# Designs tried in a protein design chat: VH-VL binders against q08179r182to404. Part 3

Target 1, 223 residues: q08179r182to404
Amino acid sequence: KLIEIRKKTSEFLHETLEESNLITYNTIENAEKKQKFLNFFRKLYSAKEGKIMTFQHDEISAIAQMFKNDSVLDNLSRPQLAAMSKFMSLRPFGNDNMLRYQIRSKLKDIMNDDKTIDYEGVESLSQEELYQACVSRGMKAYGVSKEDLVDNLKVWLELRLRQKIPSVLMVLSSTFTFGGLPKENYSKAFSPLAEKKETKSKYDDLLDLYYDGILQVLSSIPD

## First folded at step 1 (VH-VL)

Design g4 (framework fv_necitumumab)
Fold by ESMFold2-Fast, scan of step 1:
Structure g4 (fold): chain C 223 residues (1-223), chain A 123 residues (1-123), chain B 107 residues (1-107)
Amino acid sequence: as target 1 above (223 residues)
Amino acid sequence: QVQLQESGPGLVKPSQTLSLTCTVSGGSISSGDYYWSWIRQPPGKGLEWIGYIYYSGSTDYNPSLKSRVTMSVDTSKNQFSLKVNSVTAADTAVYYCARGGYDYVWGSYFDYWGQGTLVTVSS
Amino acid sequence: EIVMTQSPATLSLSPGERATLSCRASQSVSSYLAWYQQKPGQAPRLLIYDASNRATGIPARFSGSGSGTDFTLTISSLEPEDFAVYYCQQRSNWPLTFGGGTKAEIK
């Protein structure tokens, strides 16, 4: 029943994210960062119009890092907050501020757990602990091998702790994985190096999938 | 099926630390679907929510307790605990542990309660 | 913090009569209100959640209604075992708060 809930909430979020202004341009710290932000979204808009564009992982990370959890949550509507809450296996309750508090508390729990797992090493977790960690982060876990669960969690920790991707964007990017779209249909163009088939590991495939998801979330911002 | 049981001393002297433990049986504390709370009831008064803890160790406390409260969880023993520092006579109450409602989590309804334990603060 | 006020403090009725208990919030709590029953010497028991949903195992004679600031718990026909104190609780805003209680005395 979790898979069905996640699929339905993912479809709703995909349909409605364009209605939300996930970042206020004026909150960006300095002129150089503002220019990078504008250039990135101009490039993204060109890709939506059918031009062939390539996106490097480091440029996606640089833009994603400009978002803050509180700012994103402040700009989501009540139905979107409720959908995100349900996707995270929470029961939505209260007014908008209570929903934001509920989601923030869950994200805080995951962020603290991320640091602990990273410090001790993913390989230190039991099969049960690995399964629960992946489920809690919105990953597909039922019927997934232990090796794939390890790779999924390592990719999450790389993006969250080293690339400093905000937790809210990580959760929203996970919804694109549950949307039922094939990996090939998630992005129009990635770096040619990222599309390389030879010697690519499962970890690299998952990393590409998450960057694609982040790119799709960013592409939902109105312009 | 799910049962909660409070344990700890029934008498605490003023300025000491009140320490209680709740043991959960018939269900796991290590679930993302629940939060675990302490609620107290002074003699002849209503109910006051003290705080909650999630199995990860994440907590939130009622501001009315002047930051005197800490909670901890031991998932291996299926237990969670409450400490109230610098107690006064106003902390005399029946203390209940409770599970946040099965169908709702974080700031929700309490579907299972312990039987309660009376703690008297007296010199 | 949201203050929850229950009235009356004491409700005296005969078995078989309809009981109506009121709970008022100092500001809107939408539908995010629960009712609990506490019998002498026992822990509280959840009766109603989200204003009108009956908890598992609760008899059909208990019903809840209301939204915003005004809420009602109704017992359609009082049974002797309904002698108890009833508390309302809001979950709309932090911290969680309870009402002062209404004591139902069966004559």
Scores: ipSAE 0.000, ipTM 0.416, lowest interface PAE 16.5, mean pLDDT 79

Design g5 (framework fv_prolgolimab)
Fold by ESMFold2-Fast, scan of step 1:
Structure g5 (fold): chain C 223 residues (1-223), chain A 122 residues (1-122), chain B 106 residues (1-106)
Amino acid sequence: as target 1 above (223 residues)
Amino acid sequence: QVQLVQSGGGLVQPGGSLRLSCAASGFTFSSYAMYWVRQVPGKGLEWVSAISGSGGSTYYADSVKGRFAISRVNAKNTMYLQMNSLRAEDTAVYYCAKDRYDFWSGYPFDYWGQGTLVTVSS
Amino acid sequence: QPVLTQPLSVSVALGQTARITCGGNNIGSKSVHWYQQKPGQAPVLVIYYDSDRPSGIPERFSGSNSGNTATLTISRAQAGDEADYYCQVWDSSTVVFGTGTKLTVL
């Protein structure tokens, strides 16, 4: 069953991500970005040690943007690549480089599809197209209302096209929605004032969820 | 329908070599990772080696690294285990096994060969 | 050097419920698969991904996995269930099998 497969692959990825160097400090292009990277992770390590810290969406985006799909994929082991492929409903075969190629190709297809959907508008999709788009992006779609599918896809497009979050990090963050309760829930620690006095839409709740997922992926990076 | 048929076992002296084979049928062989698992008579199961569907990735238990080599010829639907520098502790029934899924993830082995006895002794 | 510890043997009366445990540090965070092996035969997959059954395996076989213990449960035990049972996980690029449990149906 797809949901159970996604849960198992996400649990595997969660416990093994910290064994991978998803980015090396020396690949960051300039001194200002390096300093922001170091400051972010110092703050994240403080939060992991129980200190109350607040992470803004733009701060998470700035750090996530420093990652490159190719670099992340190059640093994942074969079992991790296989788990990611399975999570994305791919039927991979071949060596490690072929697995990376398959994932890269799928991510590129999704990116091109993202641009097309954004141009035409999410509301232009049929129910079937909307369902397939969400499933292809690792979203929970079975039994989800059309309105919620629309909101999920709009959040994905915001993060991918406007916030420029690398698609590989988006996929890895999606695994947190299927892994059950995280070993450590950072949402509460990082955003103690998550509820501000105003009406929050489903869209805003999903946006927070996606950023929390990205934050958890980033928190798995070794010291 | 799915079958794994093994051959190539036997008696060999310490330091000798043997090659085991596992002939597969009933599934798209090149799409599935394959495994070798051994069992000393009366003892438990021990994983030995793994090979990806394409043959491009291979993995070995620490106890056999440098001595055993796993390979496959997808055109012949056959997997091999070349065993060199055999030791008395390599004496076991060797099973080939198929991954349930067409990639590495969790490693449930849904089909197993009948087993091949390898005896390393004088 | 991860180890999955199983009891050496478990006895169950015909028609009663047998429980075979597989102990390992934080095993609840891993996916556990279970195999049945009868004398002179190759192992047979009976439970995969903690609790799923392959086609052909009776619903009497069930599994669970949480904390430091995974459990294979065989309800309404039959004489034909007498076998050795092994748990299995993936760990750090290796496949790890449990020490094995001999189930005797009395």
Scores: ipSAE 0.000, ipTM 0.409, lowest interface PAE 20.2, mean pLDDT 79

Design g6 (framework fv_prolgolimab)
Fold by ESMFold2-Fast, scan of step 1:
Structure g6 (fold): chain C 223 residues (1-223), chain A 122 residues (1-122), chain B 106 residues (1-106)
Amino acid sequence: as target 1 above (223 residues)
Amino acid sequence: QVQLVQSGGGLVQPGGSLRLSCAASGFTFSSYAMYWVRQVPGKGLEWVSAISGSGGSTYYADSVKGRFAISRVNAKNTMYLQMNSLRAEDTAVYYCAKGTLWFGESYYFDYWGQGTLVTVSS
Amino acid sequence: QPVLTQPLSVSVALGQTARITCGGNNIGSKSVHWYQQKPGQAPVLVIYYDSDRPSGIPERFSGSNSGNTATLTISRAQAGDEADYYCQVWDSSTVVFGTGTKLTVL
């Protein structure tokens, strides 16, 4: 019944995330980065108003990198922290600070595992090891093929280790992608042609989906 | 069904070396992390070392780091602990133990070997 | 590095409930596993992930974990429950065992 818990906690986080200030503009280090941050969110709010906008992976990564795990966790409410804890298969306990510590500790464990998996190579993992790694990161794993588990984990490692996306945003991103693809993105990303090697790969499709998930988290930030 | 059979214990002098073996059966050996845990007679359990399912990642307790080396040969369903520069305080029963998955959520041990006594004394 | 503190010994009357505690800084934020060890034998897993029981372990064994204390509860204690009990957590790439508790059934 993990899937039921994850669906329920994902829906709660999706509905309430807009009430949270996940980053304080004033904590951004320099004027150039602040301007990029403002320009990105102006573009994002224009898209919400119905203007046609496109977002490149590099620009999403540049903005996501400005977030810090501690800052995000400090700005989540107790019910949101409890939901995130349950989503990560933890038993929520104590006050806000204890929940933040619990989640922070779990995120650190996942980060250490990310480095270990990257060192060993994703392809060296068994089916059960791949399943557990994906489950631990909030990915849909039940009924997923070994090949797809490998691709999902490779995308996670690319975003976490090379693109340096904060792990808290990766977990929140997973809540937006858990349970399958949006209908529009499914038609675009998983068309029969996109799955062939001579066209766009499954890896590229998953990479697009994870960036879309990150974008959805970012779009939930209050105006 | 699942069995872990240990060998290689014995009496060694301080500064000596010894290699312990743990032969596994009844499960897909390469899919699980494996562990060494020791127990000084009459005392509690102390974790010694861990190895990932692929053998690519190894972990050691501070007390043995640099002296002990964990390894596995998945084709033979066997894990080893090479113990060098042995000290009197390394005297203990050594258990091999099976993890429930690769590293992460499965850092508990569902099956244990019978234990092998290692005595470091003159 | 963190220490998990257990009482050295606990006594329980036949048929009564025994409680064995495992103390650690913010242990409620970690998953606790419990092992039973009888003299001359290897440890046996009796509780994993705070409160789950492996197949073959009687329902009278249960666990809880909150704050700074995890607890193994053995209801309707039997003579065969006499053993040493160890709690265990994973902490930052290290496995940590408790100091161990000897349970005596009177």
Scores: ipSAE 0.000, ipTM 0.421, lowest interface PAE 15.0, mean pLDDT 79

Design g7 (framework fv_prolgolimab)
Fold by ESMFold2-Fast, scan of step 1:
Structure g7 (fold): chain C 223 residues (1-223), chain A 122 residues (1-122), chain B 106 residues (1-106)
Amino acid sequence: as target 1 above (223 residues)
Amino acid sequence: QVQLVQSGGGLVQPGGSLRLSCAASGFTFSSYAMYWVRQVPGKGLEWVSAISGSGGSTYYADSVKGRFAISRVNAKNTMYLQMNSLRAEDTAVYYCARDLYDILTGYSFDYWGQGTLVTVSS
Amino acid sequence: QPVLTQPLSVSVALGQTARITCGGNNIGSKSVHWYQQKPGQAPVLVIYYDSDRPSGIPERFSGSNSGNTATLTISRAQAGDEADYYCQVWDSSTVVFGTGTKLTVL
């Protein structure tokens, strides 16, 4: 049932995210960051127009770091907030501000949990604890091996704690794993083309997948 | 005043090693991606290597991959190119260059050093 | 390796318009940057992202890119425009420079 709910809410969020302005240019704090932001989105819009573009992990992180949870949530519509709430296994109730509070509270809980897991080590978690941690973060977990759950959680912690990616963007990017494949013309134009390594691990594949999800969220922002 | 000052060039024997340095001043070094580009005298430009502002991402041309290593020490405002297993075809003027950003977006070369001649000869 | 083909040389009369082409398979799907290099000097960026000008580059320099050809256009050519010109793209994992074009102002 959870998988079905996540599929439905992911599809809705993917269809409607372009209607939301998740960040305004004038909220970016300094001139150099504003130039990086403008250059990145010029590159994204060129990709949407059919140009083949490569996006590096560092550049995706630099732009994603400019977003704040509260600002993103303030710009989501009520149906989008309800969908996000349902995706996060919350029971949506109340007005827009109450939905924002519920999501914000859940994201803060996850952030505190992230710090604890990172401090103790991902390997310290039992199979059940790993499963619940992944489920709580919007990851596919049913039928996933312990090794893959560990790798998924390690990628989350790298992006969240070390790359400082806002948790709201992490959750939105996770919806791309449940919403089915994007339309054929979209997936390759926006996918990050990571440096090809002679030896590539499952961790590297997951890292690429998460960066692709973040890039998809960023590419949904209107011109 | 923005300056990129290069050093470390010279004559080396085939199979030898050299380390080039590019000392930056007049801007926040860690906020810019940096590059090495070479040019055989009288010939065209060839990209050699790239490094992000943080140093977290490095890239190499196929012709130098495995032999050259790009690095930077942001605290010293200096970028390096370690060149190993040098060949006659590595003979060129080597330029360090700055990107407009600390991320490798578009791979544009905004400001260039004076160039350093490297000659590989027996 | 991808190849960007430029004419070896282009001549233009003083005050007329010079056009330097950069040919590459599906180059219109890539972003093209252009560099000017005078003898004994380091290159100078004159156009980036197909058509944008860096600060300090005069408006008579413009660029376009579609299909299999990118073009650098220099209007009202001046003697000081004599130089080698290189196009450049990023192609997924590498940086590729064009073969270079020597511009002569007659």
Scores: ipSAE 0.000, ipTM 0.432, lowest interface PAE 17.6, mean pLDDT 79

Design g8 (framework fv_prolgolimab)
Fold by ESMFold2-Fast, scan of step 1:
Structure g8 (fold): chain C 223 residues (1-223), chain A 122 residues (1-122), chain B 106 residues (1-106)
Amino acid sequence: as target 1 above (223 residues)
Amino acid sequence: QVQLVQSGGGLVQPGGSLRLSCAASGFTFSSYAMYWVRQVPGKGLEWVSAISGSGGSTYYADSVKGRFAISRVNAKNTMYLQMNSLRAEDTAVYYCARGYYDSSGYLAFDIWGQGTLVTVSS
Amino acid sequence: QPVLTQPLSVSVALGQTARITCGGNNIGSKSVHWYQQKPGQAPVLVIYYDSDRPSGIPERFSGSNSGNTATLTISRAQAGDEADYYCQVWDSSTVVFGTGTKLTVL
């Protein structure tokens, strides 16, 4: 049931995210960051026009860091907030502000859990704890080995704690990674797989997959 | 290749004890929560107990709490159910089963042992 | 004390469609799994997560789940489908099985 709910909410969010302005340009802190933001989106929109563009992980992180959870949530419509709530295994309840509070509270719980797991070490978790941690973060866990769950959680912690990517973008990006194939247009134009090494680890593959999801969310922002 | 093989059933007097074993092969045993499910002859399935992959968490149906103890030895790929203070109503075929989580956290039992008959009778 | 209610028995003619229901309050909000059990044998998972089929289970088996009723549907019934069928949910750290349905293929 939750798999079906996650597929349906992912589809809805993919279809409607382009209608939302997830960041206000004027909230970006300084002129240098504003210029980096503009240059990134020019590159991204060139990719949408059919040009083959490559995106480095560092540049995706730098842009993602400019987003704030509250600003993103403020710009999502009520149906989008309800879909996000359902994707996160919450019961959507009340008006827009109540939905934003539910999501914000859940994201805060996950963030506190992230810090605890990072401190204790991902390897300290039992199989069941790893499954629950991955599931609660919107990851695919069915039939996944312990080693793969560990790698998935390590990638999440790297992006959240070290790359400082906002929780809300991580959850939205999970809808692209969890929901199967990304939109045809996005998947061709927005791959973060710029350069591949001859020997590429499973961790590196997962890292690319998560960055792809983030890039898909960013590509949904109107010009 | 993936299978669960059970042993340890039999006839026991009320108040007696019995230990069931479930030996796993063909998969990484420590990566899965394991379950015991029983079936009284002619009746339906009833969950009995569960143990986490690490063995750190155990769960019991109210009907067996304080009498049954589930355990596992991952190095031997084996799970056990120690049944104490057995009652006539504990008479059943006992199945061990593998449960694993999907991306939603829900459990399905995809691999079952062949079953072990436990008869509690005077 | 949650209960999943199934009909005691269902009969179906060869080649026809059998439908076995599993009733429970708000069961549509839970993931339902279905097991087939033949006499003297262990249960076999035939449908998981409402509607998914394990490898090796024929396309004739399908499932649905909404509101207060989950349904296992067996199309083009065969003699070999005769068995007891059980629905199951995971609910708050407990495993709940349905009361079971005996399918007879006439």
Scores: ipSAE 0.000, ipTM 0.408, lowest interface PAE 19.4, mean pLDDT 78

Design g9 (framework fv_concizumab)
Fold by ESMFold2-Fast, scan of step 1:
Structure g9 (fold): chain C 223 residues (1-223), chain A 122 residues (1-122), chain B 112 residues (1-112)
Amino acid sequence: as target 1 above (223 residues)
Amino acid sequence: EVQLVESGGGLVKPGGSLRLSCAASGFTFSSYAMSWVRQTPEKRLEWVATISGSGGSTYFPDSVQGRFTISRDNAKNSLYLQMNSLRAEDTAVYYCAKDLYDFWSGYSFDYWGQGTTVTVSS
Amino acid sequence: DIVMTQTPLSLSVTPGQPASISCKSSQSLLHSDGKTYLNWYLQKPGQSPQLLIYEVSNRFSGVPDRFSGSGSGTDFTLKISRVEAEDVGVYYCMQSIQLPLTFGGGTKVEIK
């Protein structure tokens, strides 16, 4: 079953992501960006130590934009690549480089599809096309209404095309979002800025959920 | 127009070596996995080797593992197969083949070269 | 290794008549991505193999609509609705669900 596979691969990635250097500090372009990166992670690690902190969406996006798909994939271990491949409904085989190649190919397919869907409009998709688009992006789709699938895909396009969040971080974010399970050794000491609005839309709820997932991925990066 | 042009085949004695080459044109070579597939005198098709687009990963069936090496030079749009410790059962026409999808390895071979003949006999 | 079995070994067809080729795999070719990794190739006399159909039923660019592929799981069929002289050759099925990649033994199609 896809749901069971995604739960198990999400759990594995949650537990092991902290062992990976998803970005190297030295690859960041200039001193100002490096300082912003360090300040963000100081705040994030303070939150992990039990301090209550809030993060603005713009703040999360600015840091996420500093990551590159190739750099992230190059720093994932073979078991993590295999788990990510399975989560993305690919058949993992071969060594690290072949798994990276397959994941890169899938991410490129998703990126090209993102641009096409955005150009034509999410509403142009049939129910089945919409379902497959959400499934291929790691979204929860089984039993989800057409209206919710539309909102999910619109949020994905906003983050990918307008906020320029790297595809790999979006997929890893989906693993944290899809899991939804408390972990014995996982402490949720942080959250993105959560505004309680009486008129908050489903779109806004999904946007917050994705930013929370991205924040969880970023919090898994070692010092 | 996609073209794959093979060379390097010939007659060799058992235990000998040959290096096959495949010159590619008409597509972004580095974006595609490439394979070698051979056809026996009995007309059976056998997969021999695959290399990823970057050249970082290579795969072989057990029958040639340790004897054959696949490599590529993306700057020259060229694919190679180094065949060592050749046996009579390696006698075949060797084809260079291109994967159908860029950056996705489904291993549907959309274009094949003309083939180069390798004969292993005394 | 997945074993691919083709039937018949050969067939002779009167021009304009239909032809059907069967391919059976020892294991399911359905992947968890929802795709079935079964391809059909044609090798015309003196030529290299050429792709006819990929992923069970998708015609490759330039392949005439008289060719069609169907099937699921372990049983697959290639049909030619009206065989023409240019269709003479050996047809091969191939699975690409797992390594090693394996081919069927081939089916020779010739005109009577």
Scores: ipSAE 0.000, ipTM 0.419, lowest interface PAE 18.6, mean pLDDT 80

